# VHH binders against o75319, part 282

Target 1, 181 residues: o75319
Amino acid sequence: GNHIPERWKDYLPVGQRMPGTRFIAFKVPLQKSFEKKLAPEECFSPLDLFNKIREQNEELGLIIDLTYTQRYYKPEDLPETVPYLKIFTVGHQVPDDETIFKFKHAVNGFLKENKDNDKLIGVHCTHGLNRTGYLICRYLIDVEGVRPDDAIELFNRCRGHCLERQNYIEDLQNGPIRKNW

## First folded at step 17 (VHH; framework vhh_h_nbbcii10_fgla)

Design z63
Fold by ESMFold2-Fast, scan of step 17:
Structure z63 (fold): chain B 181 residues (1-181), chain A 125 residues (1-125)
Amino acid sequence: as target 1 above (181 residues)
Amino acid sequence: QVQLVESGGGLVQPGGSLRLSCAASGFTFSYDRSYALGWFRQAPGQGLEAVAAISGSGGSTYYADSVKGRFTISRDNSKNTLYLQMNSLRAEDTAVYYCAAEYPWLDSRSEYDYWGQGTLVTVSS
């Protein structure tokens, strides 16, 4: 089954680059087999993702896929020149420390290897909102020392949608800083 | 129609072991369908907690910090069944346990669309 995720059409395909960072957030791209269920203006394939990023005069250097499924698209649907990292995350509760550190290591490694360019780290879950926003904000707070409310506001503004899960927001605002182990 | 039925719950003593099963009907646990499966629990007076999850291929697993090293999730696609092996049980593990399955066209705010009725696990002397 190639049914479109619930509420997927309600979200903007791609946000804006978060100023002062290398992050850009988007909703999950859907491979061509989903296009039979979409109007032309609703399509958002892996190809469409790269076209929309270019339209913003940006370039992707890494994609981090936070979904717990492989049904929406395959890494083979992406250009071979763009690294793809899968970090399986479940919905409901705040990502665990292992997941948070895996995300931080991937981001830090990319930044170290891409000092001489301005390529972006693309991050997505199903809607590009809750898990995506949590991990990006967690990185900004813990690694870059951004104030929690500032990180959340920056993500919300650039994504074009506000974080919805109260437990994620609460952890970002009042939870402990996850120091590297 | 999709149905998930949990079994294997009951009363066990602290330090004991229990294996929960979740039998699916109305669909199959096919590797090529990439269905994610999980176990959730709800203790008296508490909210729903994700306990363990397994990816469609079975190659990726998740465990809550409270159960790491004690619980093991597994799936048998040939038997259309999800398992949770629970070892070194503690009073704090007392809860109703639910299995949940992802199904592509009912994907909502989470990766899980179908839920069982739950099975009670009580850990006490």
Scores: ipSAE 0.013, ipTM 0.411, lowest interface PAE 8.1, mean pLDDT 84

Design z64
Fold by ESMFold2-Fast, scan of step 17:
Structure z64 (fold): chain B 181 residues (1-181), chain A 125 residues (1-125)
Amino acid sequence: as target 1 above (181 residues)
Amino acid sequence: QVQLVESGGGLVQPGGSLRLSCAASGFTFSYDRSYALGWFRQAPGQGLEAVAAISGSGGSTYYADSVKGRFTISRDNSKNTLYLQMNSLRAEDTAVYYCAAGYPWLDSRSEYDYWGQGTLVTVSS
């Protein structure tokens, strides 16, 4: 169905750009069919997403959608000029090595092709928090050599909400560095 | 239309085992079109909580910490049926158990589109 994700209203729609990176995190946008269940100030459509990014003087160059569903919005609801990548990521479990590899490959490819601009990589799951924060932090730790606690603190500060899943936090802090890339 | 029908509930003593089944109709458990499937429960006077879930491919599972190592979720695509094998049952496992289908298979009930009517499991000596 066409029901609002649980606790979706509890989270800030869009975080801030993570300084020193090209990442920005947000919660899942909801297409127009969801708006009859939302007050005007609660709406966060794909259009609202791009308006909020623009209000921060930023521009999206890629969206990575980590949700395990297509029901919240369609790629067709996004501007044709912004690439969209779907990585189906199941909730609660630490993403597997294949998923981590796909994420790293997409980020690195974007950075190589966009070295002459300042466009952002937008990453979201349902709440833009646990799967989103895990994969962004995993990238920073494994590829950029950031210390785990520093990566987590940076994400939490910029997202405006703290990572909640203890198994994700434990894997980031104490797990092995993945040699995917 | 999509329909989920639970069976297998009943009275069992502490330490015992029980297998719940959920028969689905109106859609098939095919690889590309199957929904994520899960079990939720509601104990008397408590809210609804996620127990276990299995992805559309069957490759990923979720278990609540309270049931890890004791419960096993599985699916049989040829029979269009979801199962929950419950071992080492405890009094606190007493609840109405609901089968659910939806996207995504997060531990949140709001992510599931279709629900069965529930089956009662009572664990009592």
Scores: ipSAE 0.000, ipTM 0.143, lowest interface PAE 16.5, mean pLDDT 84

Design z65
Fold by ESMFold2-Fast, scan of step 17:
Structure z65 (fold): chain B 181 residues (1-181), chain A 125 residues (1-125)
Amino acid sequence: as target 1 above (181 residues)
Amino acid sequence: QVQLVESGGGLVQPGGSLRLSCAASGFTFSYDRSYALGWFRQAPGQGLEAVAAISGSGGSTYYADSVKGRFTISRDNSKNTLYLQMNSLRAEDTAVYYCAASYPWLDSRSEYDYWGQGTLVTVSS
């Protein structure tokens, strides 16, 4: 179907850059076909995403799309100069080790190839909250050695919304470190 | 009038196997990657849990860690049917199993377009 995702309007479109990192989180952009169901101030297209990032005096170098669907927008809706990576993640369970590995590998590769600039890694799921927050925090904990509570607090503050799924929070706080680089 | 109808549930002993089927009507499993399909379950007194998902092309699958290596999701586009092969069943697999469809892909429950009525799987104890 062509329905606005449940609760999508309840979330800020774009968070702030997470200080000390290259991450910025946002909710899924919606292509033009969804705009007939939205007031002008509710619209958040791929173009709107890039305008909001620019308004923060930031620049995207990579988009990681964690949704399991392509119905919201197409990679072709993004500027050709910004790489797009799809990592399919179903939105109820803690992401599996393979998904975590793919995310870490993409982030590490980006950082290695962008050490001479300050471009950001944009990460989104449907709301830019649970799957997005989990994978960003998992990276910070496992790769950067950040304490779990500090990673979660940083994400929540910068996103402007707190991680909602208790199983995600518990895995971050008490789960094993994933040793997949 | 899209309908998804689950079947194949029942009673099994721990260590046993079951194959669930989900017959779709009112739409066709397209070779053009039109529908993504998945299985969810709800155990007594628990919330809804994603179990497995398969992309419209059949080329991408997802499994919850609790079932990975034991369950296999597959689709037969010629029969318009989704399957879940469940092996090495455990008491904690006892739940009502639901199939769900999303056009073109799966995402969280709120983004699934169509749901079946569910089929009960009981692993005897």
Scores: ipSAE 0.000, ipTM 0.218, lowest interface PAE 13.1, mean pLDDT 84

Design z66
Fold by ESMFold2-Fast, scan of step 17:
Structure z66 (fold): chain B 181 residues (1-181), chain A 125 residues (1-125)
Amino acid sequence: as target 1 above (181 residues)
Amino acid sequence: QVQLVESGGGLVQPGGSLRLSCAASGFTFSYDRSYALGWFRQAPGQGLEAVAAISGSGGSTYYADSVKGRFTISRDNSKNTLYLQMNSLRAEDTAVYYCAATYPWLDSRSEYDYWGQGTLVTVSS
């Protein structure tokens, strides 16, 4: 399938860097084969992603892809200098503890290896909103001790869109801290 | 070096129960967490059918409509073992059951990285 994801056009391509963190969130880039279904101003390829990050005077050091598919773009579509990590997550459900652990481990590993630079961790799902926002906020709450409402507000402001799934919001606000790493 | 080995198959009467096990070697469940694990089956003269899948610590599960409510998938990371509890067995459940890593979810397809050799389950009166 070369069909555009449902509601993909409703979201801004790339958010802003989340201040005080190394995170930047965006929607899934679409490889060049999708461009015939898009107006020029709607295109958001892997190359467009890197151009938009550069326009913010930022640099990506890692991409974490949370989609459960490889149909939107391939790792080979990315510059060889940027590591790519796939963490398969199903939409609608709060990610399980092992998925949360894997995300935290990847982030901590990146930060340890990138102490001497200011490169960003780019995180995306299909819309760069619910799964993406959940895992980033979960990391900030559990690892960095940020209050849940502050983490959610920071993500919403920087992404330019608010988390939509009430079960994700409820888990972040009232759920247990996961100490599985 | 990576192997999945199924066990627990056998002959059972309709309405009976069996528990299948899949022992993994060559990789550790606690450290190789990127793989989904699942069960597939192939009945005589038929194609391969997805039965059940489980992510990580049991947070996400999938079941085929034909087995939903009767079968339960679980994993024990400390024993490097995947299980399938099969209750209320029917003649239609007769098949060779395979353990697989990198199972495709119903709404998304992934490559199959590792497969076991299979264990036969026969449901007959």
Scores: ipSAE 0.000, ipTM 0.110, lowest interface PAE 14.0, mean pLDDT 82

Design z67
Fold by ESMFold2-Fast, scan of step 17:
Structure z67 (fold): chain B 181 residues (1-181), chain A 125 residues (1-125)
Amino acid sequence: as target 1 above (181 residues)
Amino acid sequence: QVQLVESGGGLVQPGGSLRLSCAASGFTFSYDRSYALGWFRQAPGQGLEAVAAISGSGGSTYYADSVKGRFTISRDNSKNTLYLQMNSLRAEDTAVYYCAAVYPWLDSRSEYDYWGQGTLVTVSS
């Protein structure tokens, strides 16, 4: 189906680059077939995503799609110059260690291959908030040594919305560091 | 009106197998209605965790790392029933298992449309 995801309209399409990092978070883009259910100002297609990032004077080098569905848009709707990675994550629970390691591996690989540019890693789930915020913050805490509260505050400020899931927040603040590799 | 009824739980020895069923009434599993279906469990003293999920369209499945290779989720649209085949059961699989149907299940929020009452699975010698 072409139904609009619940609460999708409640969130800003794209956040701002998280300073000191290569991350930018956004909600899921919706392909053209969804547009008949949206007012013009509510539309957020893959093309709209790239236009909004360009308006911030930024450039995407990788998209990591954390949704558990492929119905919202197709990888073919993205420019061929931007790699696309799908990591299927179900909502509600903290992502498992395998998912966390897949995310870390993708980010580390991108950073090694993109030392000579300033391209961003775009990360999204349906709302670009809970799964997205968790994995970005987990990376910053475990790999970059950022304090949990600082990582969460940085994500919340740049996304323009606060992480909503208490179990995710609790895991970030008090959970174990997941050893890389 | 809408109801999910789980069955198939019980006591089983480590290494054993069980098949859980979830019969839905008051709505139908269809390709047009993007209900996502899944199994969650709650062990004593622990929070709710997702075990397996199956999308309404596309046929995508998800499994928690703890159950990959041991559990299989499937659906029978003609019987309006969701299944979880559980093989090589371990003591840590002991939990109340819940069937859930959500629209949209796969969004980041925990607001669910429909839940079953749960069925207890105990894995013990």
Scores: ipSAE 0.000, ipTM 0.190, lowest interface PAE 12.3, mean pLDDT 83

Design z68
Fold by ESMFold2-Fast, scan of step 17:
Structure z68 (fold): chain B 181 residues (1-181), chain A 125 residues (1-125)
Amino acid sequence: as target 1 above (181 residues)
Amino acid sequence: QVQLVESGGGLVQPGGSLRLSCAASGFTFSYDRSYALGWFRQAPGQGLEAVAAISGSGGSTYYADSVKGRFTISRDNSKNTLYLQMNSLRAEDTAVYYCAAKFPWLDSRSEYDYWGQGTLVTVSS
């Protein structure tokens, strides 16, 4: 399947860095085989991702891929200098505690090892919106003590699209804080 | 260079417990390094299965569904040793258990870089 993900074209490829954080969110890059179904201005390959990040005067230090598939691009299409972490996350359901803690520990580990630079943590799911926004906001709320509505607003503004899944929004606003070990 | 040496395997009855150790040399367990340490096993006639893993940077852990609640992975940085505490052992846990190390742990493209020779665990009445 060279089929473009449903609604993928509806979303901006890359958001802006979230001020006060090391996060940047984007939609899934698509390998060259998908470009036959895309106009030139619609293309967003792994190379296009890095070009767009550079255009913002930013640099990626880590990519966290939350998709439940490996068909959209191969990790080998990414520069060897940028670590790639796969966390298989099912869409629609609020991520479980194990997934949340894997995400938090990866972020904490990256920040500890990158304290002397300003490299970004790039996070994506298929659209770079619901699973991506949930886990970034969950981190900001649970680890950095950001108010839920402030975290959601910051993500929405910087991504350029609002979180769509009501169950995710409700968990962020009213759900329990998942404490780190 | 990096070496991993497992110990602690043996024969145990169902419901029993064993603690496996993995002594690492050639690198130090450090919170300043991005690495992962894990336990894998291979049962007779089966493929290699990931059992448990622990990261160096944040202390995050992973467990296979088959061992959750029964096995605990831990490490002692002062002894440069990884442990697997195995409780409530079942016949299906019979396997050769391997210790493995991965650098950097954050990169899913990286295979586990270093492996021990394995230690046999037999669970039978």
Scores: ipSAE 0.014, ipTM 0.439, lowest interface PAE 7.4, mean pLDDT 87
Fold by OpenDDE, second read of step 18:
Structure z68 (fold): chain B 181 residues (1-181), chain A 125 residues (1-125)
Amino acid sequence: as target 1 above (181 residues)
Amino acid sequence: QVQLVESGGGLVQPGGSLRLSCAASGFTFSYDRSYALGWFRQAPGQGLEAVAAISGSGGSTYYADSVKGRFTISRDNSKNTLYLQMNSLRAEDTAVYYCAAKFPWLDSRSEYDYWGQGTLVTVSS
């Protein structure tokens, strides 16, 4: 259906680029059919996403969609020049090793193919916070060797909201490093 | 899991035409744009040869020099199916044809990760 996700309105649409990385996090954009249920100022469509990114003088090079549904928007709503990757990620629980692996390799593949530009990896789940934050931080910790607290702080600051799920935070701070390949 | 199933192979005379199909499952063409699909072939006693490829967005295609102008790679999102239209077939086109898929988490220089079982195309008078 076209019901607005719970608490979706409470979160900033788009975060800031994470300094020293190619990551930017945002909440899920909603296709036009959702606009009937939103005030004009609450609307956040795929078009709005790209406009907001442009306002930050940035450009998206890849979108990673972590939502566990396909009802929010269609890939056809995105420019053809921007790759779209769906990684179905269950909410509330720590992503499994396969999901983590897929995310890491997607990021690594992008970085390998985009060494000559500064395009961003846009990552979102429903709110662009918990699943999104976990996987970004997991990458920074496991692949870039960033301290867990530093990764979390960086994400929180740039997203404009803090990771909320204690199980995600706990796993990032104290959980094992996951295999990168 | 991603599965690819080829069909449409058979016996055809030189100069004839044939259309191969590859039914894909485990991912959706319209919702997964960050991928590549390809056709490969292996002739008797020969190695594996890349024939054609298409990006997930459909905006980029590749053809081997040996098939340029004769073969066309395409896809139908509604059917989640990849096609290879083969025209002006030659005896040297005789081979087992394979469908393959590559996703963005795979190195672009690496081999395709998912493969079908292949379909035999025989071009003979």
Scores: ipSAE 0.022, ipTM 0.384, lowest interface PAE 5.5, mean pLDDT 91

Design z69
Fold by ESMFold2-Fast, scan of step 17:
Structure z69 (fold): chain B 181 residues (1-181), chain A 125 residues (1-125)
Amino acid sequence: as target 1 above (181 residues)
Amino acid sequence: QVQLVESGGGLVQPGGSLRLSCAASGFTFSYDRSYALGWFRQAPGQGLEAVAAISGSGGSTYYADSVKGRFTISRDNSKNTLYLQMNSLRAEDTAVYYCAAKLPWLDSRSEYDYWGQGTLVTVSS
């Protein structure tokens, strides 16, 4: 539909780069058709995303879209020079192992290909919080050996909002490490 | 890639039965009650009509008045497949049938997000 996601306005459009990583998290951009329902200061189009990243003196090298719909924006709404990857995830349930491994593979591939630059991996779901935070933290814990509480704290601080879903937090803290990617 | 693929359409005589299937890929049916799966149809020269829907949890169903008592919507989570069992078929049921998915969404005004390509059902002697 052309209808603003519930609570979408409650969240900051873009977080800060997570220090020591190449990750930056944001909420879903909304294509021009949604702007009739938004005040100018509430607009967050694909173009607005890239402007806000540039304002932080950062540059996107990859976007990973975790939403389960394409109604918010289309890949063609993005600059042709920035790779786009869709990993379909539903809300509420912890992402399955296949989804986790797809995410890890994409991140590892980007990092190996981009050793000579400082470009960021942009990750979003609808609010850029629960699914986004889970997969970023899962990567940091499983691949980089970060302590779960440290990964969660780092994400919360940089995103500007805390992970809300207790089942996601519990899986990060107490769940099994996913060893293969 | 989220895909919905319908099958099971064909020619059937009035009073006969037919089962349509919709195979889903890219998501599972075992998720939260806040999403829905449904069947729609479009007869020649007519607009799109909602036929039946089932919640993601399977706890709620909807049927159009024109099909109540004749059609049954169901899902098999292990096969990730949505079904429409059509009994006592009438010539007026002749249409292209589409399956559609409305994914998890906290907003009650969300629309169906994904659609199949459709399968033709012809009821004729």
Scores: ipSAE 0.000, ipTM 0.104, lowest interface PAE 19.7, mean pLDDT 83

Design z7
Fold by OpenDDE, second read of step 18:
Structure z7 (fold): chain B 181 residues (1-181), chain A 125 residues (1-125)
Amino acid sequence: as target 1 above (181 residues)
Amino acid sequence: QVQLVESGGGLVQPGGSLRLSCAASGLTFSYDRSYALGWFRQAPGQGLEAVAAISGSGGSTYYADSVKGRFTISRDNSKNTLYLQMNSLRAEDTAVYYCAAKYPWLDSRSEYDYWGQGTLVTVSS
């Protein structure tokens, strides 16, 4: 149905661009049907997402949706010029190797295709925090060679909220590097 | 993993019509806009030929010159199925027809990453 996700209102709608990267994280935007259950100041639609990105003088070049449901918004709610990729990602557990692989390749593909611009990769799950943070950090660690603690700190600072799931943090700090190809 | 299964091939007379179907799994048409779908064919003794393609949004289509005006590529999101409507069939259209899917972050054979097993179309009197 159109019930608001738990704790969704507690998180900042959009983070900041992560310096030195093309990543920006945000919580899931909700389609118009959810607005009747929200105060005006709580609303965050696909349109609001793009407005907020614009306010930061940035532009989205790709949206990666990590939610495991399809009820929050439709791809048709997004501009035609912005590619949309759905990667169904189960919550609360560390993403499997296939999910990690898909995410990495999506990012690498985007970077390869967008070398001539500075458009951002927008990544979100429900809250734009745990699944989102893990996969972004996993990429920075495995592909860019960033120290785990540095990646986590950078994400937390830019998102405005800290990764909450200990299993994600533990895997990032002490888990094995995943295959990149 | 994306899987593609073609169907609808068979024997048809010149001038006849046939509709091919490609049932897709692991790829959701309604919720992916960063993919492309296409039809290819390989005639006996010839190489693989691109026939038609469609973007994930459906806003862009491509047709080989040899099939323009006769073939139509389309999709049904509710059925997660790709179609190739073939009209005014000719003997030279005889081939095994393949459907394929492409993600921008993958690179494989003929720039498409996933392929079906193919379905045979024979145009003969």
Scores: ipSAE 0.017, ipTM 0.373, lowest interface PAE 6.8, mean pLDDT 90
Fold by ESMFold2-Fast, scan of step 17:
Structure z7 (fold): chain B 181 residues (1-181), chain A 125 residues (1-125)
Amino acid sequence: as target 1 above (181 residues)
Amino acid sequence: QVQLVESGGGLVQPGGSLRLSCAASGLTFSYDRSYALGWFRQAPGQGLEAVAAISGSGGSTYYADSVKGRFTISRDNSKNTLYLQMNSLRAEDTAVYYCAAKYPWLDSRSEYDYWGQGTLVTVSS
């Protein structure tokens, strides 16, 4: 259906760029068919996403969509100049090693191809919080050598909301480094 | 006109090595191109299988589990050529090998847009 995701309205549409990185996190954009269920100030379409990024004087070079659905917006609603990568992830459970590897591979490939610019990697799940924050923090910890608590704090501050899922937080703090990337 | 032309196929004994080349014309391999380049194969009586892929900068590679550790994909942007170095060849590697290109490589909306005509690799004693 055309129903708004649970608690979607509770979250800021777009966070801030995470300083020292190319990451920016946001909640899932909703195509125009959802607008009848939203007040004007609650609307966050794919177009609204790009407008808000430009408002921060930033530019997207890649969107990574972590949702397990295509019902919220169509990839065709995005500019053809911005690559769109779909990595299907189920909410609630910690992403598996294959998913972590795919995310790391995409990020590393983007960075090597965009070394001469400052374009951002936009990452979202439904709320732009748990799956999104987990994978970004996992990358910072495993690839960049950031301390787990520092990665989590940086994400929470820039997203404007704290990671909520205790199993995700525990895996980041105490889980093994995933080396198969 | 975009054209991909494979070469280097032939008959080789098990345990041997072979290097496939794919020459591109009408398409530039460069660091500012986000083309994915890949090798696919089709064994007799089987469907098309992805073998290896390399990103536009050459910074990221993919390998099928069946060839991991034995095959190496590389590109030479100055020559507009894609390579597949095949070591420790096995009878099950016998197939027609195709090179292919797509743009952009990270885009889930894109498919491989350009294909070569294939080169036969036979691994037999």
Scores: ipSAE 0.179, ipTM 0.646, lowest interface PAE 3.3, mean pLDDT 88

Design z70
Fold by ESMFold2-Fast, scan of step 17:
Structure z70 (fold): chain B 181 residues (1-181), chain A 125 residues (1-125)
Amino acid sequence: as target 1 above (181 residues)
Amino acid sequence: QVQLVESGGGLVQPGGSLRLSCAASGFTFSYDRSYALGWFRQAPGQGLEAVAAISGSGGSTYYADSVKGRFTISRDNSKNTLYLQMNSLRAEDTAVYYCAAKIPWLDSRSEYDYWGQGTLVTVSS
């Protein structure tokens, strides 16, 4: 259906680029059919996403969609020049190792292909917060050697909202490093 | 966007060799380890035939019985390119050759098979 996701309106549409990285986080864009349920200032379509990224003088080179649904927007709603990667994740649970490895491989591959530009990796789940923040922070900790508390602080500051799920925060702070390759 | 572009086709005599290349864009081979890459062909008046495939991990290869021992599939991750080395070519190998990627996790819009435009290989004296 056209149901707006629970609490979706409570979150800023797009965060800021995370300095020292190629990451930018945002909440799920909603295709035009959802706009009947939204005030003009609440609309956040795929077009609105790209307008807001451009407004920050940034450019997307990849979108990673972590939602478990295709109902919010379709890849066809995105510019043809921007690759789209779907990684199905269930909310409320810490992503499993296979999901973490898929995310890391996608990020590493993008960075290798985009050495000669400064394009960003856009990451979203429904709210662009818990699953999104977990996987970005997990990448920074496991691959880039960032301290867990520093990764979490950087994400929270740039997203404009703090990670809410204690199980995600606990895993990032005290869980094992996931090494693959 | 995912694109595959074949090259290397042409006219060759029976017993000759050709190497086909497939340049991938919109994803990298190191990026998409959980995929499969393959070569398919369509001879005049016939259906599409699978020729060779290589897994995303590179650990598994498949060859059609008609090409075993003559064709070799390989990939170069640094060049993001898939190859098909074709040796001991026969008249019956004449076909349009397509490269294809099966990427079950990259795009969820119900079509996982990405195809190149094809390159013609003609084996004749």
Scores: ipSAE 0.000, ipTM 0.088, lowest interface PAE 19.1, mean pLDDT 83

